# VH-VL binders against Uncharacterized FAD-binding protein C1783.01, part 1

Scores and structures below are computed, not measured.

Target 1, 263 residues: Uncharacterized FAD-binding protein C1783.01, of Schizosaccharomyces pombe (q9us28r162to424)
Amino acid sequence: YGIFAAPILDVRVLTNPGAVKRTYNLCLDISKYPLLEGKDWKIGGSFGIMPPNSDAEVLHLAHLLKIPQHELYVTKVLRTNGGRWPTIWGEDKPRCLYTSLYHIFKWCSDFISKPPTKSLIRLLAEHTLNPVEKSVLLALSDFRQDESYCRICTQSCVTLPDILEAFPSCHPPVDHLISALPQLMPRWYSISNDPSLANKRLEMAFTVQEYHSPNGQSRTGICTGFLEDLALAFLKARHDGSLANKKFTVPMFRGVQQNPFAK
Unless a header shows other numbers, all headers, positions and changes below count from the first letter of the chain; antibody chains aren't numbered by Kabat.
F is the ipSAE of ESMFold2-Fast. E and O are both the ipSAE of ESMFold2, at different seeds. Each is the mean of both directions, binder to target and target to binder. V2 is 0.75 times the mean of E and O plus 0.25 times the DockQ between their complexes.
[cut] stands for letters that were removed.
Atom coordinates printed by the task and the answers are left out, and those that the model quotes come from them; centres of patches stay.

## First folded at step 4 (VH-VL; framework fv_ozuriftamab)

Design s01 (from o08 with heavy chain D101L)
Fold by ESMFold2-Fast, scan of step 4:
Structure s01 (fold): chain C 263 residues (1-263), chain A 122 residues (1-122), chain B 106 residues (1-106)
Amino acid sequence: as target 1 above (263 residues)
Amino acid sequence: EVQLVQSGAEVKKPGESLRISCKGSGYTFTEYYMHWVRQAPGQGLEWMGGISPNSGGTGYNQKFKGRVTISADKSISTAYLQWSSLKASDTAMYYCARSYLLGYEQSWFDPWGQGTLVTVSS
Amino acid sequence: AIQLTQSPSSLSASVGDRVTITCSATQSLSYMHWYLQKPGQSPQLLIYLGSDRASGVPDRFSGSGSGTDFTLKISRVEAEDVGVYYCMQSLQYPWTFGQGTKVEIK
């Protein structure tokens, strides 16, 4: 299978004036989806979207890790330990990968949708030079101290960048960090139209998920935030009359189909 | 040519009802929000509320909620602002303005109607 | 509600002068929109999305800024630029305007 870059044909804002939640409809072109078959697409069926981290988040993480901008884009050889990471979801054979830190952080690593695990915090502690900072991270990583972890990390929606910013003497080796970061996973959406009758077009609606950072700044969910950024860029290009010169695509793939022959 | 044409000036007494209108032309009425902006004599601009003609969904500035009703008739591309009982403090210039539906933070008013002056006095 | 405060509240300029108007927000914003209301007329759009000029707006008008501080500049003011300038935010309902900056030409 693989990830297909589905072109956006149209975007409609569904949000009413005064509404708290923002909702959009996307119309995607699936006419060129590899091996497109009518039985794979029906109203109520599901498909996956693979959301990348934003360039701003990737560059911010690189800054916190003291990685020079030019080093982010250098091709490196990485060996997997027999599994999907650090590959894009769906790749599960061990092999040597020729890729960049930029690619790994953008497409493969989940460093913002949930707090660092206790195991990851323990890794950070081992590479923290300031003894006071190290003792705090060691306490947070202690598996017997669930209350502190829950209060500080889970309930406050702390991310890896938040921790690196709060503990400036923490300098984990990038290769160890990558091995410890969770893999970016697809998010699942429902097909809102029947493409067998609708010109090989897929309609989907989504509502932006929001939460607040530890310092009160508004943050969006990784997939719905990514989709909103695409929707807004598409709408602006349409308004500016520049739509014909730009391409907007959603990285998606067909969902797992239940047995269509069961009757 | 995209235009918003508003109804004419009104002179009313306190307690009377009033409905003013804003007719859009030169574009697809249901693809844009329509808003009402108030300007009291010698004062600045104040957003009162808006409507999505497509869904009929409305939003109001809390200061005006319950005091006015915003509605639209998409068959004639017209939006309305209505008072059931006017007060002297409602004396103001009322503008309608179209907003682009470009989503989060990417919305602005263009064009604006010519304004409807409402004077409420005994 | 997001409050917008403009500075100055009024100014007098001579033709050819540089005019600078600032707008400060109580919350961080990505974009600010600017309108001009000429005497006896409805407001008209000048700048949208922080720095994009509306159709027909001369290039002597420019917008800049990010976060909580935004600026509208007129590089060489003309007599026709007289009026009240308003900033506006559309991040959060209710949408709000600044109190206005009155620009008079000597």
Scores: ipSAE 0.256, ipTM 0.659, lowest interface PAE 4.9, mean pLDDT 84

Design s02 (from o08 with heavy chain D101F)
Fold by ESMFold2-Fast, scan of step 4:
Structure s02 (fold): chain C 263 residues (1-263), chain A 122 residues (1-122), chain B 106 residues (1-106)
Amino acid sequence: as target 1 above (263 residues)
Amino acid sequence: EVQLVQSGAEVKKPGESLRISCKGSGYTFTEYYMHWVRQAPGQGLEWMGGISPNSGGTGYNQKFKGRVTISADKSISTAYLQWSSLKASDTAMYYCARSYFLGYEQSWFDPWGQGTLVTVSS
Amino acid sequence: AIQLTQSPSSLSASVGDRVTITCSATQSLSYMHWYLQKPGQSPQLLIYLGSDRASGVPDRFSGSGSGTDFTLKISRVEAEDVGVYYCMQSLQYPWTFGQGTKVEIK
């Protein structure tokens, strides 16, 4: 039980020459997945994928927060109050977590898939030194200013890194920030083949979701972007003849097994 | 050795039909796209269209859409370019070229076929 | 469609000269690919992904650039480098080539 690192056996580009959307098929090796006796995979069934934030996004966030690279990877003791972030155990109990900021940002924090909440923006405002910058953040966090928040943050697909870059005098304490960040959640996919015939391969198809901000910047969905990066890396390694020296895996779990963070 | 071998030169009259071929060898045919690139006499290179041999899905440059048909037979690792009715303006060198999709902007032609010269005149 | 314009359209060089060919795009690109068509031959890949050299291509060939301007350089041209050089973009369909730069050796 838990998250399984399923090796990628094959990648196929389903996008035809001239098409606009990018669509891929992944063939995953589930031969070593720990199945319960008498259970099997079914076509049309579902499974979850736990998408990490890219290393580039994590390092960019760390840079904006002025976290030295050596501090990013140091194991630290973090207290939680159960049901609070980070809640990787899925339990409502006070706990001590031994992990790194890198791990928390990569696997546990959702700082890119949607704009910061008004409460998070308010936290940022409280730690902003420039009075002009602070007044803007306070206005955006005001619950009475839904129109401004929707226009500037939601409709423009603004992320936490975008706000930190736009407001250079904002320096939130990392521990306060982590407590305010939403948890990174799994995405669900359908099984495209009948793996019960061999119980060795699981096939899935996905189309990359892309968001375009008004300033011309584009971003991919967290999970489809992660899967596309893996697919492209696999295709490059296959073309270069280096597949034997590389291993690509998808962090996944069966749909009949609960979200690992829900227990 | 990865190689693309094209059919021989053709001399045709306007209104005639024609199909030229490009055979791939030394690689898994269905893992790559196959494209057709045209070069009119003394002119540069122009992408006509391509096909995914695995799915049979095709895409065309609007300039050539409806005038040519691209197809492939994966059982013999061969792609085709076909005209139902040739025009004098179809006189050109036609190259097939293989591409591997690695993302937008991350696709290039390698290798290229040796070319098929098509001459259409009265 | 993204239009690619090469400069110069033609040039004559002596063996050992440094040759520079520029390709300008009507839209911003991350990568440019370069091909050489020797007289009577099919095009061959020289540079892909902006700066990566294709298999068997001598190290005297290099590519650089980003945005709308890209450059192909030959540090010391050889007699065998005669031909027409083409840039190509694969960002948007239809994929397009530059008009070509003819390189002749004196």
Scores: ipSAE 0.230, ipTM 0.629, lowest interface PAE 4.6, mean pLDDT 84

Design s03 (from o08 with heavy chain D101Y)
Fold by ESMFold2-Fast, scan of step 4:
Structure s03 (fold): chain C 263 residues (1-263), chain A 122 residues (1-122), chain B 106 residues (1-106)
Amino acid sequence: as target 1 above (263 residues)
Amino acid sequence: EVQLVQSGAEVKKPGESLRISCKGSGYTFTEYYMHWVRQAPGQGLEWMGGISPNSGGTGYNQKFKGRVTISADKSISTAYLQWSSLKASDTAMYYCARSYYLGYEQSWFDPWGQGTLVTVSS
Amino acid sequence: AIQLTQSPSSLSASVGDRVTITCSATQSLSYMHWYLQKPGQSPQLLIYLGSDRASGVPDRFSGSGSGTDFTLKISRVEAEDVGVYYCMQSLQYPWTFGQGTKVEIK
């Protein structure tokens, strides 16, 4: 499926003074969406958003992997080290892609929304030089030891960057890592208006999700954090009078559902 | 020119009702929050609460919740602070102030109204 | 609620002196905002987002700090700078102010 960059036409803050949660409404222009038809766009219908990882998170991961920023942005032919090729969800890919590590980490790889899998931790252990650190990672990656994994990784909301910081002798090769990282998945949102009546405008509301890392640092969910950043940037541009000079878009697509009984 | 103009000084007796106003001009009223800040004689500043004129949604400092009502009429770009029954302890200067929502920690008061002095005495 | 404590509570300065006001928060913050209330006037914005000067605010005013400790500096105080200075946080409701620092010119 093609990912469509839907222009943001308006942002409304639904958060009231004193509110515990932050909530926004986005008005998106879908007039140029390919194959736009009324039957596909109804109140209560769903659509997907492909959230990128924040630049701050991508740069932090690159720092932990010792990737210089100039190398991060170089467009070149990238290859996996024998694993699955990283892709944007729903896209076909050739054996080799012309892209950058920045693109792969930003759009294709999920390294913060859930703890690393046991398989990924095993890969990290294999590239850890300190014997004590390696032993801890090997124990966590043991497929028969669910209690330790659940307690240390899942319940503590540990991310890949957290592990790389905790185990400083761990230096996985980037090509091995990108083939082992899980794919970044779309998040699904409801259409809150009838776009056919609103001249091809799609309204959506969202509430920001927040998480706390083991080191006590707060962070937002990948998709809701991304959408909040866009909403705040739009509001700042409106306040500054610079909206005409800026374009804000949401990477979205019409939902495609798999019926478990259809083949 | 963005301005907030407040209603004039009030002298009241305990038990009386009162509503004071704050009119915004020079900007789109519904794109900003409006807040009320209290300053007792010789004291510092204290946030009382605020309103989103677009939604009508309000929030209060717990200290003032139930003692005052904040409202707004977006058709005339005016926000209100109301007491149903004044007390001598309500004697203070009351300021309205505008804020634009740019996220947590990225909100500040600009501009401020000129203030409304409310004196409650027997 | 996040409490903000200013130091000093009051000071007297001569024209041309450097004035330093500090604001300490009970919780870590990214930004502090600063206001000046001149005698008989409403508060006015001086500094927002830690270090940005509001429109029309002279270069002699500067803000700095992070975490729990923030500072407002006036490099060369002028007679018109007399008043009460307040810090403010907007991280969580209720939004709170420091108790104020009174600046008098000798």
Scores: ipSAE 0.403, ipTM 0.716, lowest interface PAE 3.0, mean pLDDT 85

Design s04 (from o08 with heavy chain D101W)
Fold by ESMFold2-Fast, scan of step 4:
Structure s04 (fold): chain C 263 residues (1-263), chain A 122 residues (1-122), chain B 106 residues (1-106)
Amino acid sequence: as target 1 above (263 residues)
Amino acid sequence: EVQLVQSGAEVKKPGESLRISCKGSGYTFTEYYMHWVRQAPGQGLEWMGGISPNSGGTGYNQKFKGRVTISADKSISTAYLQWSSLKASDTAMYYCARSYWLGYEQSWFDPWGQGTLVTVSS
Amino acid sequence: AIQLTQSPSSLSASVGDRVTITCSATQSLSYMHWYLQKPGQSPQLLIYLGSDRASGVPDRFSGSGSGTDFTLKISRVEAEDVGVYYCMQSLQYPWTFGQGTKVEIK
């Protein structure tokens, strides 16, 4: 969908000592962005960033699903039936895609940023062999258990990997799981400068979002965590004198602004 | 060569004011943060606070907030730690230390100043 | 605040001994930083980002660990390694240090 890999030209840390939240400024090169001519890049405007799941999270999910490493990276022909498939918007028309499970989990599936829906938990329950584990998952998926779902899953920021780890007899088929997983959605950021005055350099600021897992470890938002990892890698490469040998890019795109009367 | 040079030892009475300094050289002063770390006699290290010389923005450990003021003069690459009224409990070695990475696990102190011993007694 | 607890509080070693110092955190961390304060001197950086050695630090020093438990090892301690070792976390303000481990040579 027209995602552009925008090179990072500079990183500034905006966080003051003692601050509870971490804030960064990124300077991106948009000079080679397709269709920049005739499109507005203005201060206060917005653009989308498509965050991938980390390789560590993808490999962890594959391990929990018992997917052999050799199968994870194999390119397969997948038929789409519309709805959720490996695009950021999903497609409601059938087509054939050549892709891998790795690509689907990394770029197309949201298994981290929000808890599994009740319908996904119901699917997991159907593929859980231990009767005690199954009864717990069935209870959580029940519409009459909104308080339990909210406290256990939503307020504790439970993810799909958390559930698979907590219920070891749960082994959903990968194809059923892929069809049930939410699509990764872009996150939107404001342009903090006027790129037309700055030689087609786009400035953006972001603050890292943090959560706590059910076992108490700190987690970051999918997009802000991804951006922080890039920012810190850039700063370390600059400190080490290795910037010339490394390339850092942000997967981004200009938003489509539709006239309500356009077809 | 990156170096932090601190002001000399001070002997003061309770109630007196004091300002100690830390001068950076061999690097761009505004690209790094400067922190103050305290060590009471025979005790371990304790972070007091820090400053961004570029913005003047400061942060403090709650234990020291309101008791000291951290400031910097970027025209002479110097950071300061100041007391308006010293107490005997302020007797300690005070170190300045530079940090590159901020607010994430990739932040460490390098280099450290040689230390300023402050003795407050009646 | 993240509290760091070092073990042991002190140890006595002979030149050539292997020395192991541990640091335990009250919450999970990706990195631990280590400093050495020699008698009468300011602290100096030994290890940063868990396992990276600072400039000029001999390869007998190594760092390891993840989560809540981290370790600093000296493969063959030398007389110049005498001092107090501190771990430090920089994940959350206030940044905190362990209480220190005093290393003495017999």
Scores: ipSAE 0.196, ipTM 0.604, lowest interface PAE 4.8, mean pLDDT 84

Design s05 (from o08 with heavy chain D101T)
Fold by ESMFold2-Fast, scan of step 4:
Structure s05 (fold): chain C 263 residues (1-263), chain A 122 residues (1-122), chain B 106 residues (1-106)
Amino acid sequence: as target 1 above (263 residues)
Amino acid sequence: EVQLVQSGAEVKKPGESLRISCKGSGYTFTEYYMHWVRQAPGQGLEWMGGISPNSGGTGYNQKFKGRVTISADKSISTAYLQWSSLKASDTAMYYCARSYTLGYEQSWFDPWGQGTLVTVSS
Amino acid sequence: AIQLTQSPSSLSASVGDRVTITCSATQSLSYMHWYLQKPGQSPQLLIYLGSDRASGVPDRFSGSGSGTDFTLKISRVEAEDVGVYYCMQSLQYPWTFGQGTKVEIK
């Protein structure tokens, strides 16, 4: 699929005691990255990371949608219109995929990084049984009225799970929901070292993005939160002496001048 | 074996200077933060501050900022806590403790030094 | 600063009893760490990141909780468990400890 699972060779914490923001350096093994003949990595170049949704977030969404945990892992036949899912990047024809809801929610669907679109909220309204709840969702989905949407959804950083939790009579069919969810997109990072000198190591630094949910809980950005979880797990395994028994990888790909998911 | 070994007990008079030490062994000194934790007689634990031996960067609990100096010498894997002028209220047990460089809410203390008792009296 | 309050401040237990210590924070936390200070000794790590046991810590010790309330449980207390238990948060500087819970064995 063009996405490479780059092993983590090292993690350094760049945050000093007393600092407000947490910053990390990751050293990735790119020695086995499939480069085309005549191509090479360059200092100051970019690469993409495909951040998955956390298992906790996927399970929470499944709970809100009344999907039993075992159903998440059952292989299902899903139809595509070409190029919708990153795991089949470059597909340009409709076809049927054999995959699980777990895979779709974890790797292919963006239900955390942005508030639901008005179109998605409209879908939710259509499947809401309580008339009062339905009228609120219909108002939020009205393209002629942006004030409520901006205040309630955008400014408060509301996610799809937040809406499903707030509107308990909303039960959208999973197939309809998957079709309406935006595609999970890569995040772009700069190469901090000159990997061409060694052709084996890529260094990157990142600072964790934090914000608060509508009910006051701390949340992290999808990619920087994912990377911090990996960094912390790596450091824990190093401390425990269990690095040899574990694999830590970053799903990444070399920068392409054009977005590889643009079609 | 990972160990933190602290300097011996000190008995000082008010106004005197003092520097106590904490030597790490059995691990790469620059890969971990070192912290100082104070315990007044019969009281609980209080974080004083910490240092990154790799960068030399320090952070202090505001209660102790300006009253003590934390430093480290990475060539001998040793961290220091220093007073320019001791007061009777500085009488306490002082522990050093290592933390993983994991960021804010994911750091913890392991191991701890055996403690240095500092008694300040006239 | 994030203040941690432990409950109870002290307790007396018989060998084999279940002991529960609670730590309440003034701000929501992802993780709580727990330490034991035995009489005349330095503190030692029991639980880190909410529920992970430190090396050499017996299975009878467990940690749980989220948000502002966290608990440390000892399923069957032993004589060697006597000491003062401390919770600690590392979300925000200054890092802070609870006031301590003294556990005595009958």
Scores: ipSAE 0.014, ipTM 0.507, lowest interface PAE 8.2, mean pLDDT 82

Design s06 (from o08 with heavy chain D101P)
Fold by ESMFold2-Fast, scan of step 4:
Structure s06 (fold): chain C 263 residues (1-263), chain A 122 residues (1-122), chain B 106 residues (1-106)
Amino acid sequence: as target 1 above (263 residues)
Amino acid sequence: EVQLVQSGAEVKKPGESLRISCKGSGYTFTEYYMHWVRQAPGQGLEWMGGISPNSGGTGYNQKFKGRVTISADKSISTAYLQWSSLKASDTAMYYCARSYPLGYEQSWFDPWGQGTLVTVSS
Amino acid sequence: AIQLTQSPSSLSASVGDRVTITCSATQSLSYMHWYLQKPGQSPQLLIYLGSDRASGVPDRFSGSGSGTDFTLKISRVEAEDVGVYYCMQSLQYPWTFGQGTKVEIK
């Protein structure tokens, strides 16, 4: 509804040989942005990007939840009852969603950018069969254990998939899980040029955010990682001459977005 | 055909200055990074640094930072490696090599120049 | 800096032998690149992005691996394959090479 798939016109690597950070500039085509006239497209202004979870991350989560691939893509009626509404803009009211688990995990649920909340960990504990595993999860979810939660979950950048791998007897029902997952939120970026109406091009720069998983694996921020994947794919297509056969877009918007499921 | 052609072998004395070159042809020079790779006699390959001809931005391996200068002239599609004061330990083969600026593990050297032998002795 | 260690440092093979060279990294990587330096020549690209063969490289050459361990295999070595093989990482600067594996054929 309010999210525009802005074509990537150009990618420039701003990182010089020898730099420790990876920085890119994207040039986006906003000429087809709905209601372009009257928008405040000025240098120093901001716009939102809705970063999806990667297909690899979605498939990995589905594997950990033992969701067969054929069930992942089927449109189903999903009900929430008193839990958090699992949409991009979120709401807590009971509703019926007509969508696929793939769509919810890819576009609506944040299971990778921050550690699970204590309330989510408590839900996981309730569906953990091994008494030892359950006791650990209950301790982490305890409101008195901020130090343990911070050390184990926050400082180690633990994600929901990490917890599901570490606690193999944990089998939460998928519908309960999606109701408890936080909604995927937009990230905000600055306009680095003055995209006059005659130009209709928006430039943005971003630096890849990196962190380490609990087992020492390097990970990237959800939005900057998504943007880097697009940038690298664009550059590779340009290098191998296949750019004309491919289209790269950034899901972006101006202003406050409304929940499409609440509309 | 994409090709990198380097300047000829040099014999110098310690303390002398030197600049060697690498000329690219068959491609758009400013779309690629150019790097310098050193190989001491009987030793392996060592990345010295590189340049973005488009921006003029350079980066160096800390081992060589301050000892050499990398530059490029995009009007003649040529990159340079320069020493202000050579040492005997600078005796080595010097290769230039091109990389597409993909970043994050997705860059490699192709093609390589034929190499410039620099011999520094008294 | 990421350090790459190759094994073996040298080997002698007969034409038709299978040759396996390994490269171990001090940090987890998604991709390894491989080069061959024939005697008296500049290095040439052999494998990039872990398993992709460079233009003109025979299919007897293959690359595999991820994480910290990577492998280059020559299914049936030929006389023209003599030289020093190098792995390279481009995850972080400084880009680094393995120490090299010398392959001799006789």
Scores: ipSAE 0.320, ipTM 0.677, lowest interface PAE 4.0, mean pLDDT 84

Design s07 (from o08 with heavy chain D101E)
Fold by ESMFold2-Fast, scan of step 4:
Structure s07 (fold): chain C 263 residues (1-263), chain A 122 residues (1-122), chain B 106 residues (1-106)
Amino acid sequence: as target 1 above (263 residues)
Amino acid sequence: EVQLVQSGAEVKKPGESLRISCKGSGYTFTEYYMHWVRQAPGQGLEWMGGISPNSGGTGYNQKFKGRVTISADKSISTAYLQWSSLKASDTAMYYCARSYELGYEQSWFDPWGQGTLVTVSS
Amino acid sequence: AIQLTQSPSSLSASVGDRVTITCSATQSLSYMHWYLQKPGQSPQLLIYLGSDRASGVPDRFSGSGSGTDFTLKISRVEAEDVGVYYCMQSLQYPWTFGQGTKVEIK
């Protein structure tokens, strides 16, 4: 089975007063996890989480790409002639895919957890109208400029949206862009309890990963930021008395680090 | 109803030790952090530090670190603030307050204890 | 540490007046929390997360703002609103309070 939407049963803030890092505990309901029989749910074991890009990040990317909201949510037919197209990690790659750009950017594409590859930057350069901007992108994508790429892109934690903002004359065709974007990968977490047959509950702890953008803004890791947003929303709903009207789930699966659907 | 009840007023001399208490009731003590807030005579509020009763983990405002010790006994739902050696400058009202933690930047004090007046004079 | 500066430090109002208290932070914040300390009493939560009213707090109290500037408003002040108002930030430790705004009724 693929990705399971595990309901959040409880959230606890584990951050000690005065601490620099923020830490949370999530209690997940795995009672309805498909093919539970034969699974080894033990403390110290691991499971994967598929972190979606936030709606804010998806909408921001769409804005930078000048995609009208009407087009963002329209179902498209994507066909393969043996080429790569974005799919959710671990899922089958059908010959014909019916999905929206919103779905592709939210679940299938990694455009914020790592800098654009030199190949992607080269694609961006090809579709950049300003000669000065184009020359900079060509220089960054040049295989002979590894030091500049590392310093400017890798060490500064540059993302695709950062590049699109810095190079406003860059207008890549969306179909070329989605074919060049790396696949969104799962993140791995340890099981903090022994989820017995009686309880069917999985506990996990996580610490929010934080870093700075090129312009000095504080940013969180894609998965730990996603989990913190869920944890905060759950805690607020509990405080407001609105938990019964809301559903919070973590997209997760039991598996191995490289291939969760392996034997 | 959720309540925090603090120990009574204290009058001490410089150099003496003191421990004041804050007892929680009406909620699960280990699910919330407890903090201490100081208010010198005629002055505003100053955060001193806090504790997680569940883990025993503490954090302090650097101004007070090493000057006071914060602890908790979860079996009796009570938090403590302790001085090994009081100074006249420690004269103040001391409040305990439960932090309602929704996480990063989303934490506030509710409820507050009634306060413990500590007077240190010769 | 993040410093919070309140304005005004003191004000005198008549019952029914609108009261506005501001809190300025040295660093950008998403949320500000507000407390009221009535004479001889412990501080009480009024507003949390910028604009949410605490349980039992009348709707005449409202909070607003973002970034470095935040405001607490009392649309029609009543005699029971006498006291010292404090803003507080919880973005980073040490958590800090404003210096307080004393509100007196004429």
Scores: ipSAE 0.105, ipTM 0.598, lowest interface PAE 6.3, mean pLDDT 85

